# VHH binders against p91247, part 37

Target 1, 277 residues: p91247
Amino acid sequence: MAVDMIVEPKWVVQNFGNIRILDASWTFKPKADVAEYKAKYYNKFGVGMNELKNPEYLAEHINGAAHFNFDIAYYPSEDERFTLYTPEEFSSYVKRLGVFNGDHLVIYGRGKDGGMAAASRAYWTFRYYGYTTVSVLNGGIEAFKLAQGVVQSDSKAEGIRCKDAIHFPIGEVCAAKGFKKKTDCDQAFAAKGIKVGDTVVISCGIGLSASAICLAAARSGIVAKLYNGGVHELAYKAPQHLNMRVTLLLHAITVLRCTYIHFTFLYAIVIKIERIV
Short names: E, the ipSAE of ESMFold2; O, the ipSAE of OpenDDE; V2, 0.75 times the mean of E and O plus 0.25 times the DockQ between their complexes.

## First folded at step 13 (VHH; framework vhh_rezetamig_d1)

Design z4 (at its last look DockQ between E and O 0.01; V2 from the best seeds 0.00; counts 0 for: pae E 19.4 > 2, placed apart)
Fold by OpenDDE, look of step 13:
Structure z4 (fold): chain B 277 residues (1-277), chain A 131 residues (1-131)
Amino acid sequence: as target 1 above (277 residues)
Amino acid sequence: QLQLQESGPGLVKPSETLSLTCTVSGGSISSGSYYWGWIRQPPGKGLEWIGYIYYSGSTYYNPSLENRVTISVDTSKNQFSLKLSSVTAADTAVYYCAAESPEFVITYEELAKLKSGYDSRGQGTLVTVSS
């Protein structure tokens, strides 16, 4: 039977027991070395699943969802970041995710645009390999939560979590053609409890999304401080907003001058502060 | 803490159907947090995976047993069951029910080598096939 390509959160909640849910969340990483990846992880899905964990997924995911990890589901080549395995190889991976023949797959993402880019990529991939009963969860995990869906956190999750931070997607202030209207941005800020008179720090992975949000905030009359250094600067200046493990990791990275860990947050975090540091 | 307990007859006659039930406590089968599986260990042999089921009813069976195995789930009772038809003496084994996170699912061959690699496992129940 033909299934809808895009399904709404309410539908997913109602059909929770009759579908197989996949988390397609992907945290941006620089392209792995092709030779190294080939040696360590190519068609070694068990090894990949053990070593290539996604902190966001571990921190929170839809209950029972398996992680369709782009770092495992694909491999890097000279020309492509996400090179496709053979059908046989891919099938081996999918089996490890507990996907069986005949399952109705519902794939979701998170972050920018509700994670539709990642979810759609996964959707495309499954369709490419001949899976016919595949859907994308509209709005991703956030929409699902709003629909009172059940999510879980693994205790083993070492995710980058900012405590007490307001998650502010760039899509709230930007659309495909640029910045949204000032009035729309005003509303977006207000909806998050950010108002004129507040002093806020805005940070993201590498400072790009945060920059846009800062500009929008400024236009709206909101005083915002940009953390240019992104999460690293946040870890240094406001470690209380990060979990201890992440803080330690970031400090270690700083000490090791390891410039290569660009955590690209698909969203910016807004922190209300009394004093701009 | 998730707990699993096997129950069923310890003796089955040849050609009959072996039937076991696993009762789950400390967690809900319907939560989707685990695959619910059966594994067995014949005397003097290694572990053999039989199959597993997801809360949605999706099943995967060991190809060597696929024609004889049925695993089902009863979410209302928080139980899942194993049926193995046409049993012979070769089916004499200690049977375990187990729970495994979907993310940690490995191949049957790999899993069979892991004696302790389950998120949760029952104590096991001996089933003897004898006339």
Scores: ipSAE 0.000, ipTM 0.196, lowest interface PAE 15.1, mean pLDDT 80
Fold by ESMFold2, look of step 13:
Structure z4 (fold): chain B 277 residues (1-277), chain A 131 residues (1-131)
Amino acid sequence: as target 1 above (277 residues)
Amino acid sequence: QLQLQESGPGLVKPSETLSLTCTVSGGSISSGSYYWGWIRQPPGKGLEWIGYIYYSGSTYYNPSLENRVTISVDTSKNQFSLKLSSVTAADTAVYYCAAESPEFVITYEELAKLKSGYDSRGQGTLVTVSS
């Protein structure tokens, strides 16, 4: 599907559950030594993600956004600062960011220009590799916050904790082969003081535990809102649940969009259910 | 009181598979109260997070290692295990098994820098990769 090249902050807030957001923040720095970079980071995306962190991203980013880091996504060469990887190598990097074919990607930056230069560089990089369902968020994170968009800090998770926060391990609703039966989950929620009709905010640093708990809560009639992580991380990190992955995606779309369930979305959910056997 | 003990060979040849087992006592893996994980400390470097497993079998790996790592759980023996394939000298480290409460679980990137003084860790076992 064709998407706009530039999207407005209010549109992003309204479509939050239907898009994948990337932070393209980059801090000016000297070009790295080519030989040292090649030895240490070239095509070693996990090492780069561990060592080449951006303090501005860690301090604040749009809720659920992964960092598209220019110091990782490209490599320095003799002739260029930001040399493009092969499509296969680039695909390996963006899979670690939770990017899947068919997602509507929205890329943003930060700063006085709204981060438009950095976001536009990342946008054209995705276009170069043939990924066309991609947009730039006009005005970056600053404009998104002014439109009442939700942001997160990874320096500490204490800002996402509620008064009287409830510790809820994933094992209360999951067993080795999938979700526990509904009656077991109903009991687990009740034992924690969470009743039908309650609205809860679920906090988790990896997002995967929170997403599963949100789905179990929805099945139990509890209105659950996910703080971090998303259905895209579940699909990437839990491939062993192919049929569960489809079910989780459909239920997560419904739960994450409980205030935005429309007739057309309900039809799309029903039509997309596919028996894989 | 929860106690964790690493076991496995202290020497592994290059290109072979490193295998470690963690035995849990004073608590049950099946209780669902913890994520069960592996951390390592290469000589002269800080702690590096490897991955963790929930008793349900769900695994989460450090992206830098995920192509070579398998973590598994055996709830009947109250144990969980690490396999790291195709090792090189760079994999020489002290390996720790650990238990982590969900309220301390953070992003994959931040798990590699886990410094919680209140996590439960084993005493560590040195694994040397050498011919």
Scores: ipSAE 0.000, ipTM 0.112, lowest interface PAE 19.4, mean pLDDT 70
ESMFold2 (binder alone), look of step 13: mean pLDDT 79; pTM 0.807

Design z5 (at its last look DockQ between E and O 0.01; V2 from the best seeds 0.00; counts 0 for: pae E 16.7 > 2, unsure alone 62.3 < 65, placed apart)
Fold by OpenDDE, look of step 13:
Structure z5 (fold): chain B 277 residues (1-277), chain A 131 residues (1-131)
Amino acid sequence: as target 1 above (277 residues)
Amino acid sequence: QLQLQESGPGLVKPSETLSLTCTVSGGSISSGSYYWGWIRQPPGKGLEWIGYIYYSGSTYYNPSLENRVTISVDTSKNQFSLKLSSVTAADTAVYYCAAENPEFVITYEELAKLISGYDSRGQGTLVTVSS
């Protein structure tokens, strides 16, 4: 049976024993050195899980939730903050999280926008790898606590701009307490000229905000593809949508990698396309 | 400290179903911190992995026993159970329930080989299959 993409805290509490909960909380940090990461942590999930801890997760997380750690679930590459492992490699990691085939995964986040960006990123990732029973907990851990969910103490990671693209702030689909109502999101998309039947590519700096918007779009029946590589992937696959300044900035971003990523987290770009590429 | 205790009949007739329960104390099965497993040691033989269950009910069984094994969890009682159907004399063994932190698991296959590496294990209970 198809599961809801977004589930409410009360539902999670009611179904607590029948779901596998994942914490997708990520604390922003600079991209790790590609070579160093490859040497230390690439496809070495046990090592990563031991050494790459998230203080927020460790401090508090939903009872029984495993940490879907972006610093482990993905690896850095030259062009992507969160490069995807092969299905086999990813499966190895997921197994370490106590996830089995057929589990109903409920993924949550925390912080800004109820953690919907991170949660949605994780959601997208699982869907990418063919997991079909995956949901995002609306409002994240804070909403869960308000719904009298049980939490326990244990811790785990941030996105870029385009010319012909529709600027779409994450705030259009998310509020402080999580996703807005579907109707509100529908209205937000409509206001930007995005409607059911459109095929769109959604991208941001490193793929977080775009993930939330992508999930909202999917809920609204809009066919959306997430550029996993964010602006870098956009530059590679659709350079025509980038202004010259951004192209130059991308070259400059190789030098200013850390500071530019911080300011672009507030919105994603939506590109209408004829087909998903 | 996590403690595990096996319980069930010590004698089972051939073709019947072996049923054991593991009671967990000092921690909650629902914490998600462990795989909950069963292992056994036949007389004069090495340890054999039977299967694991997670608190969500997800299971992984030894392929050699998969068709006969059912592991279940009761979070309300903080217990998990083993059922082994169609038993023969070959199923005579000391049975142990065990807990393993998934963070230390490399692969399920390796886990199956690392029977001695459980974070916690019960004292074991002898089950004899005899007519």
Scores: ipSAE 0.000, ipTM 0.186, lowest interface PAE 15.6, mean pLDDT 80
Fold by ESMFold2, look of step 13:
Structure z5 (fold): chain B 277 residues (1-277), chain A 131 residues (1-131)
Amino acid sequence: as target 1 above (277 residues)
Amino acid sequence: QLQLQESGPGLVKPSETLSLTCTVSGGSISSGSYYWGWIRQPPGKGLEWIGYIYYSGSTYYNPSLENRVTISVDTSKNQFSLKLSSVTAADTAVYYCAAENPEFVITYEELAKLISGYDSRGQGTLVTVSS
């Protein structure tokens, strides 16, 4: 049966249960070493699925969606980041995602642009292999939630998780009249295990708490780096603007984005890091 | 350019429901660019977040208040609202509505610009809980 290339969130809600949904989320990262990837993950889809988790997918995805993971579905080669497997190899991967011949696939992404670039790449990958009953969800998970679609969480984010981060309420450094005295803020940072000369990443979903905490941290001699939600989008859309120190921030951002749903401007996540030489 | 204004009664009796409305101008709630929220500052204490709503209706509440808080949005009036049930004297505070745009920068130079003046918060309204 012929299917539309692009489907709307309302249609997906109405046809839930008659379709197979894939999350095509991919977090920007440097290309893996070709030899190391070949030794460990090449054509070993079970191993890849067990070890190459995406924290954003685990934290939130459309109910019932499997993850079409670019770090598994493709392999790196010397001149390509996303080299295509043979049809037999690819079929083996997608069967592990619960995709079988005849299913109507609906692929989506995430982010301010609705993840349409990632979803479209996955769409054309299926088309390349001759799988034509495939559609892209217009506007991604964000638009799906706007249509009151159901989402779920599998587990906490892998990697740097919220339990590895310091909860820091703005009230630790601010009072009714503004910032507390430097000595009070020094004590607040020390009580959280943050010392003069430490480098920290400070984030919240609002920016106000993180900004105030960054200023207080700087006054206390702590090297503060502010994350905002735009770094994921910048890494996806314009990676040439990121430098090597942002690789550490992107790993911290993965953890922080997974916890963003539960955070507010009243506190920030502070992660101690080693300086990058 | 985005402007937020709180409105609602300044006095609420114990056990009743505190109800506030935030009117948004200079921007549209339905644009999807912001999370819309409420914060409060009890006398002599720091700021305490209450919760946020995305224009889709998705909500995020402070766990300490979750069982008493409802935040709603009316995109046709470009407004969002707070209801806090079963109030006590401890709920006396200045209440602010707020908007958050999560577009941030990754350099220290841009951090300094961020700190220097971006505040999408209302002027605040004192709500007193008293018999």
Scores: ipSAE 0.000, ipTM 0.103, lowest interface PAE 16.7, mean pLDDT 70
ESMFold2 (binder alone), look of step 13: mean pLDDT 78; pTM 0.798

Design z6 (at its last look DockQ between E and O 0.04; V2 from the best seeds 0.00; counts 0 for: pae O 13.9 > 2, placed apart)
Fold by ESMFold2, look of step 13:
Structure z6 (fold): chain B 277 residues (1-277), chain A 130 residues (1-130)
Amino acid sequence: as target 1 above (277 residues)
Amino acid sequence: QLQLQESGPGLVKPSETLSLTCTVSGGSISSGSYYWGWIRQPPGKGLEWIGWIYYSGSTYYNPSLENRVTISVDTSKNQFSLKLSSVTAADTAVYYCAAEPELIRTYEELAKLISGYDSRGQGTLVTVSS
């Protein structure tokens, strides 16, 4: 499947729900001590992801973008600052970022030059490992914002909350052995203000958590609709033709501070639909 | 394009069973793409959801009506039906059959749902009177 090596911000906005986005932000710093890095971080990607954070990524990144962190994706060796892992080790890292075979991967940077050097290095790293459905976003996050793209922050900040949007963890209806009993699920929905006969729209990143919640809701007598387009598609497809209900949905998505990975594996949003004569 | 048409008697005596049929055209009930259901609107009042059925026969009903309601599907005739037993004057209403997608694939479908435009029949008035 051939993809363009460089994509424009307008194209990325148009295709937001159909691509996987990586932030390749890196700030210059001295090479880490090789022995110290090996002891603490080498091939310990979970530890690195918890401890080696980039403040600029946390403050602002494209909605749903994971951080392809050069301090984690590579390791320092005696002769190199950014030594490549084996393909197996690299695969272990990028799976933690939610990168799956077959997705169109789009990599971006930041800064006055659009972060093209960092994004390009990440691009060639993926190609080195044989992942060829990959592109660089021309102009980085700043150009994306100028094209009306949606960004998020992982720092603690409070925003406007939509009263109709409900955060619903999959654990409310599932346990280790499968779905909870109907009566337990009935209570979980009631605790969230969702009653028998309500119509709801349920969404997450790719619909897996939302699918399970829809089945549990249907068993509880709730008319559940699965939105399979994902929250990222909403930001792309209709910013110019929003009505009030869709505007509230977009606000709920931004207020919930969800990422694509969180929607995929942890929870969904639930929106009650009220029909008036 | 999906089309739904209600049919059945416009007058039902108290204590009898109200029976309506919805004929579906422009699509197939057996496709599994929709929940099929019934809605009613008493004169001068809001809409009340009665129940839904999936083409497999799985049903769920409004709890206020569930002991009197049966919804069934006949895929060979591309029809589904409502039976409401032991009717009283309170059951006088315009009855609509409806189709609601189980999967919202696109933003355009979501926007239509949020805007309140649903796929339902023309409606049929059923009067319960002696």
Scores: ipSAE 0.012, ipTM 0.371, lowest interface PAE 7.9, mean pLDDT 76
Fold by OpenDDE, look of step 13:
Structure z6 (fold): chain B 277 residues (1-277), chain A 130 residues (1-130)
Amino acid sequence: as target 1 above (277 residues)
Amino acid sequence: QLQLQESGPGLVKPSETLSLTCTVSGGSISSGSYYWGWIRQPPGKGLEWIGWIYYSGSTYYNPSLENRVTISVDTSKNQFSLKLSSVTAADTAVYYCAAEPELIRTYEELAKLISGYDSRGQGTLVTVSS
C-alpha cells in the first residue's frame, strides 16, 4: 500500500507500535578525509556505529528510534559528501538499524526547519534503494514532543549562481515546524515557474536542502531528481549551468584539496531540463 | 564525444566464465558523469540489462543474473569489465557496453533502463558453444 510521504506527529503517536522510526539527525561538520574514512569506516558499519556517535541523538530521541547516521550511511568522496554505498552494503547497514523488509519507516530530524532537510535526505536515500514504505515525520522530534510523543535519552561563502537555474530557498517549502502545507508549496513552485509536467534537477551545497525541496516537489507531483553530490556534482557533471566564477573556484578548491567549502544550506538550485536521458 | 568499445573472446565454452572489457574514450570513467553498464541481446530476443557500475565501485545487477555477474572498473585504464560465470547456450548474445548519465535515479529506475542509452558500443557477439 502506498504510504503518505509526509506524516503528522499525531499520526505517528497513534501508529507508534506499527512503524519503524529512524532518527536522521545530523550535525553539520566538515567532510572527513576521504582516505582516512576509507581506511577506518568504509563498509565497516559496526566500527562506525561504535565510534561515530551523535550527541544530539544520544541526549534525546524518539522512543525506540534508531539513528540513521549520515556519517555512516554514506561515505565521503572527492566529489560527494554523501556518496552512496552499493545496495548490498547499504542493506547491511540498514539491517544493523533493525529495519526489516516490509517495515513502514518513519524518518525524522531536528532543529532548523524541523529537521526536514536531513529527514528528507534519508527519505530520498531509502527510496533510492527501493524502499517503498517510507515517510517523513513532519516537524521532527520537536513536533513529536508537542504531540505528546515519548522520547528517551541513551569560512567567506560565495553565492552560487547558475546561468539557467532557479534559486529556490528551502524556506519556500519548509518552516520552523516542518514542511509547509502542500498548497503553499504548490504556490511556491508555481511562483518560480515550476509546474507539474516539468522535469527538474535539484542541487544544493551537499544535498540536504535540495532533498527537502525534492520531497516537497514530489508531493506536489513534480518530477524532480537530486544531485547527490550537490554543487560539486553539478560542477563536474553540468558545468555549463554554473557561472565561470563558481566553476573556477570549485576547480581551484579541487586542485588544492580544500574540501571545506561552506555552502549555506539556505537554498537550492532548480534546473529545468527537457529530458533526463 | 564519448566512445565505448567492447573487447573479448567471441567464443566461450559452457560452464566457463565470459569476460569482456569496455574501453572508454572521449571521457573519463573517474569523472562520475556516467553509470557504466552492460546489456545484451540474445538472437531473436529483446535487449536485456545486465548491470551498472559507478566509478566509486558501486554496482547494481539484474537480479536474474546477480549471482553470476561481476562488473568492475579500472579507472587507470579507463575501462570497465564484465564477468559472467557458468555460462550456457542461453548466454549467447550480442553484448554491449553502455553509459548512462548519472542524473540521480533510483536503482529501480536504472534496472528498467534498457533503451535510450546515452552511449553504447557497437556490440560484440559472444557465442557459448562446446
Scores: ipSAE 0.000, ipTM 0.214, lowest interface PAE 13.9, mean pLDDT 81
ESMFold2 (binder alone), look of step 13: mean pLDDT 80; pTM 0.815

Design z7 (at its last look DockQ between E and O 0.03; V2 from the best seeds 0.00; counts 0 for: pae O 13.5 > 2, grease 25.2 > 24.2, SAP .693 > .668, placed apart)
Fold by ESMFold2, look of step 13:
Structure z7 (fold): chain B 277 residues (1-277), chain A 130 residues (1-130)
Amino acid sequence: as target 1 above (277 residues)
Amino acid sequence: QLQLQESGPGLVKPSETLSLTCTVSGGSISSGSYYWGWIRQPPGKGLEWIGWIYYSGSTYYNPSLENRVTISVDTSKNQFSLKLSSVTAADTAVYYCAAEPELIRTYEWLAKLISGYDSRGQGTLVTVSS
């Protein structure tokens, strides 16, 4: 049976006994040392679950929700903050969370923009492993508790810009309650020159904001592909796809000690794929 | 390795329905790892996307064709199909089935996508004539 990509808080309450709920909350922290992580935590999910606890999840979560912890579900590598395990390794982790084949998974986040970036990242991770009975709870734990909130309209934000890449703030598709209406997102994509049926690649600093934009794009009929690297890796490995101004801006931001939070929660870069005939 | 093969009649009469099947090997349609779709190239023209089927069963059709196109999947046969109704000579083209990954893990794959590469079949010429 197919399930909806995005579900509303009232639906989740009505279907409580028929779904498995995951909390995808992640608190910003620097990338762990790759060698140290490999020695202590790599493929040692029991150790990670014992030592890498999230205080926000422990303090409050939807009744019965397990924590899908980004610091456990992924591992850091040379060019990726959140490197994917093999299917067998990932399966071992999610079974410890009480997830089994056939469950309808509902994933939520918390905090800014209803936690849609983190929830969307987890959603696409399950999709990658072939788990298709998965949904994102619109608006996260905050919307679940409040049911109705004020949707903020001030979504204009500035970020890294280049001639060929499209600057796309997460606020174009998300507000305080979660994802905006499909029709509003359709308009936001169209305003950026992204049409139904276009193929796009979406990236940001560590892939969280890009995940939310990718999910909204997919709902709007755009063939959206998430680049698991980040815009910094693109600038280093593929400057020919970015202009010199974007490369210099990324370098300047890094030197000025800009945080991952600025890139992970505010902006993505969208690259339209043009087919050469 | 994922492989796609088109099959179906190479000749279709005007006003009839063009019907093609794509057989997938080296992977599973039910895995949810790919968008599955059809593209075509008319003689002397560029590639035209016909449509895609999304992991939820949703379809996305080219607006110029949407009233004539149906894309469907048969996961038990590991196949997906194209039906294009009411064909004319303008529908003569090489038809390709295609798969596009949902997640790009490496820059090498990204570079291929930017350069126009896709995971597609060998293509099959379909001619619409009396």
Scores: ipSAE 0.011, ipTM 0.427, lowest interface PAE 8.6, mean pLDDT 75
Fold by OpenDDE, look of step 13:
Structure z7 (fold): chain B 277 residues (1-277), chain A 130 residues (1-130)
Amino acid sequence: as target 1 above (277 residues)
Amino acid sequence: QLQLQESGPGLVKPSETLSLTCTVSGGSISSGSYYWGWIRQPPGKGLEWIGWIYYSGSTYYNPSLENRVTISVDTSKNQFSLKLSSVTAADTAVYYCAAEPELIRTYEWLAKLISGYDSRGQGTLVTVSS
């Protein structure tokens, strides 16, 4: 059965025993050393789960929720902060989270925008790997608590301009309490000239905000593609969409091994695709 | 329509290098539209990604294999190749060459990943045996 991409807290409370809840909370930190991570944690999910704890999750999470930890679910590479494992490897991790085939996954986050960026990233990831019954909890853990859900304890994007890109702030589709209404999102997309029938590529700094926008776009019937590697991937795969200044900056960053794409990307870049080039 | 065809020996001795070539037709490797790469499926196991190469020569390898894997591209022949060194019995698998679109696809496309790549060869069995 087709499930709603975005579910409301009340619904989650009502269906609490029939869903598998995942906490996708992620605390921002610098990208781990690629070589070190490879040595210590790559495809060593047991080790990762033991050593890479999230304090926010431990402090409070939805009752019974497993932590879909971005520090474990992905691995760092030179070009991506959240590089995707093979399906087999990912499946191994998912099994460790207690997810079974056929489970309806409900993914939530916390913090800014109700955690929709992280939750949507996770959603995107599961869909990437072919999971079909996946939903995002609108508004994250805070909204869930307000709905009387049970919880338990245990620099600036301002310079990135793409020639053919539409700047699309996450705030157009998300608010403090989660995703805006579909109608509002529809309007937001329309206002930017993005319509149903368009195929768009969405990119941001490290792929979080873009994930939220992708999910919103999908809900609105817009075909959205995500650059997993964010602006780095964009620079690598489609430099023609970047202005020279940004391109040079990214190259400089690459040279300086400063992969610090600051989280400050409060907006994603939306590129209409006319053809796959 | 993009077509991919694997070619190479079906038998490799342990410790030797597995070599395969993929011939691409119906499209140009140099178009920049795709990453070109290899996946494999060992008997009774799931698909494993090996790596990709872009027409520019940039490569992405599975970290678990990167020390043994070399993927190369020959744009003049519209081919790309796989070399896997120091093979063992664990490397016995059906090997597929595949094309990955430059852009990460829609959710619908992504859902097909489990069932297989949209643009891949028919596969060739490579057995590692003495």
Scores: ipSAE 0.000, ipTM 0.202, lowest interface PAE 13.5, mean pLDDT 79
ESMFold2 (binder alone), look of step 13: mean pLDDT 79; pTM 0.806

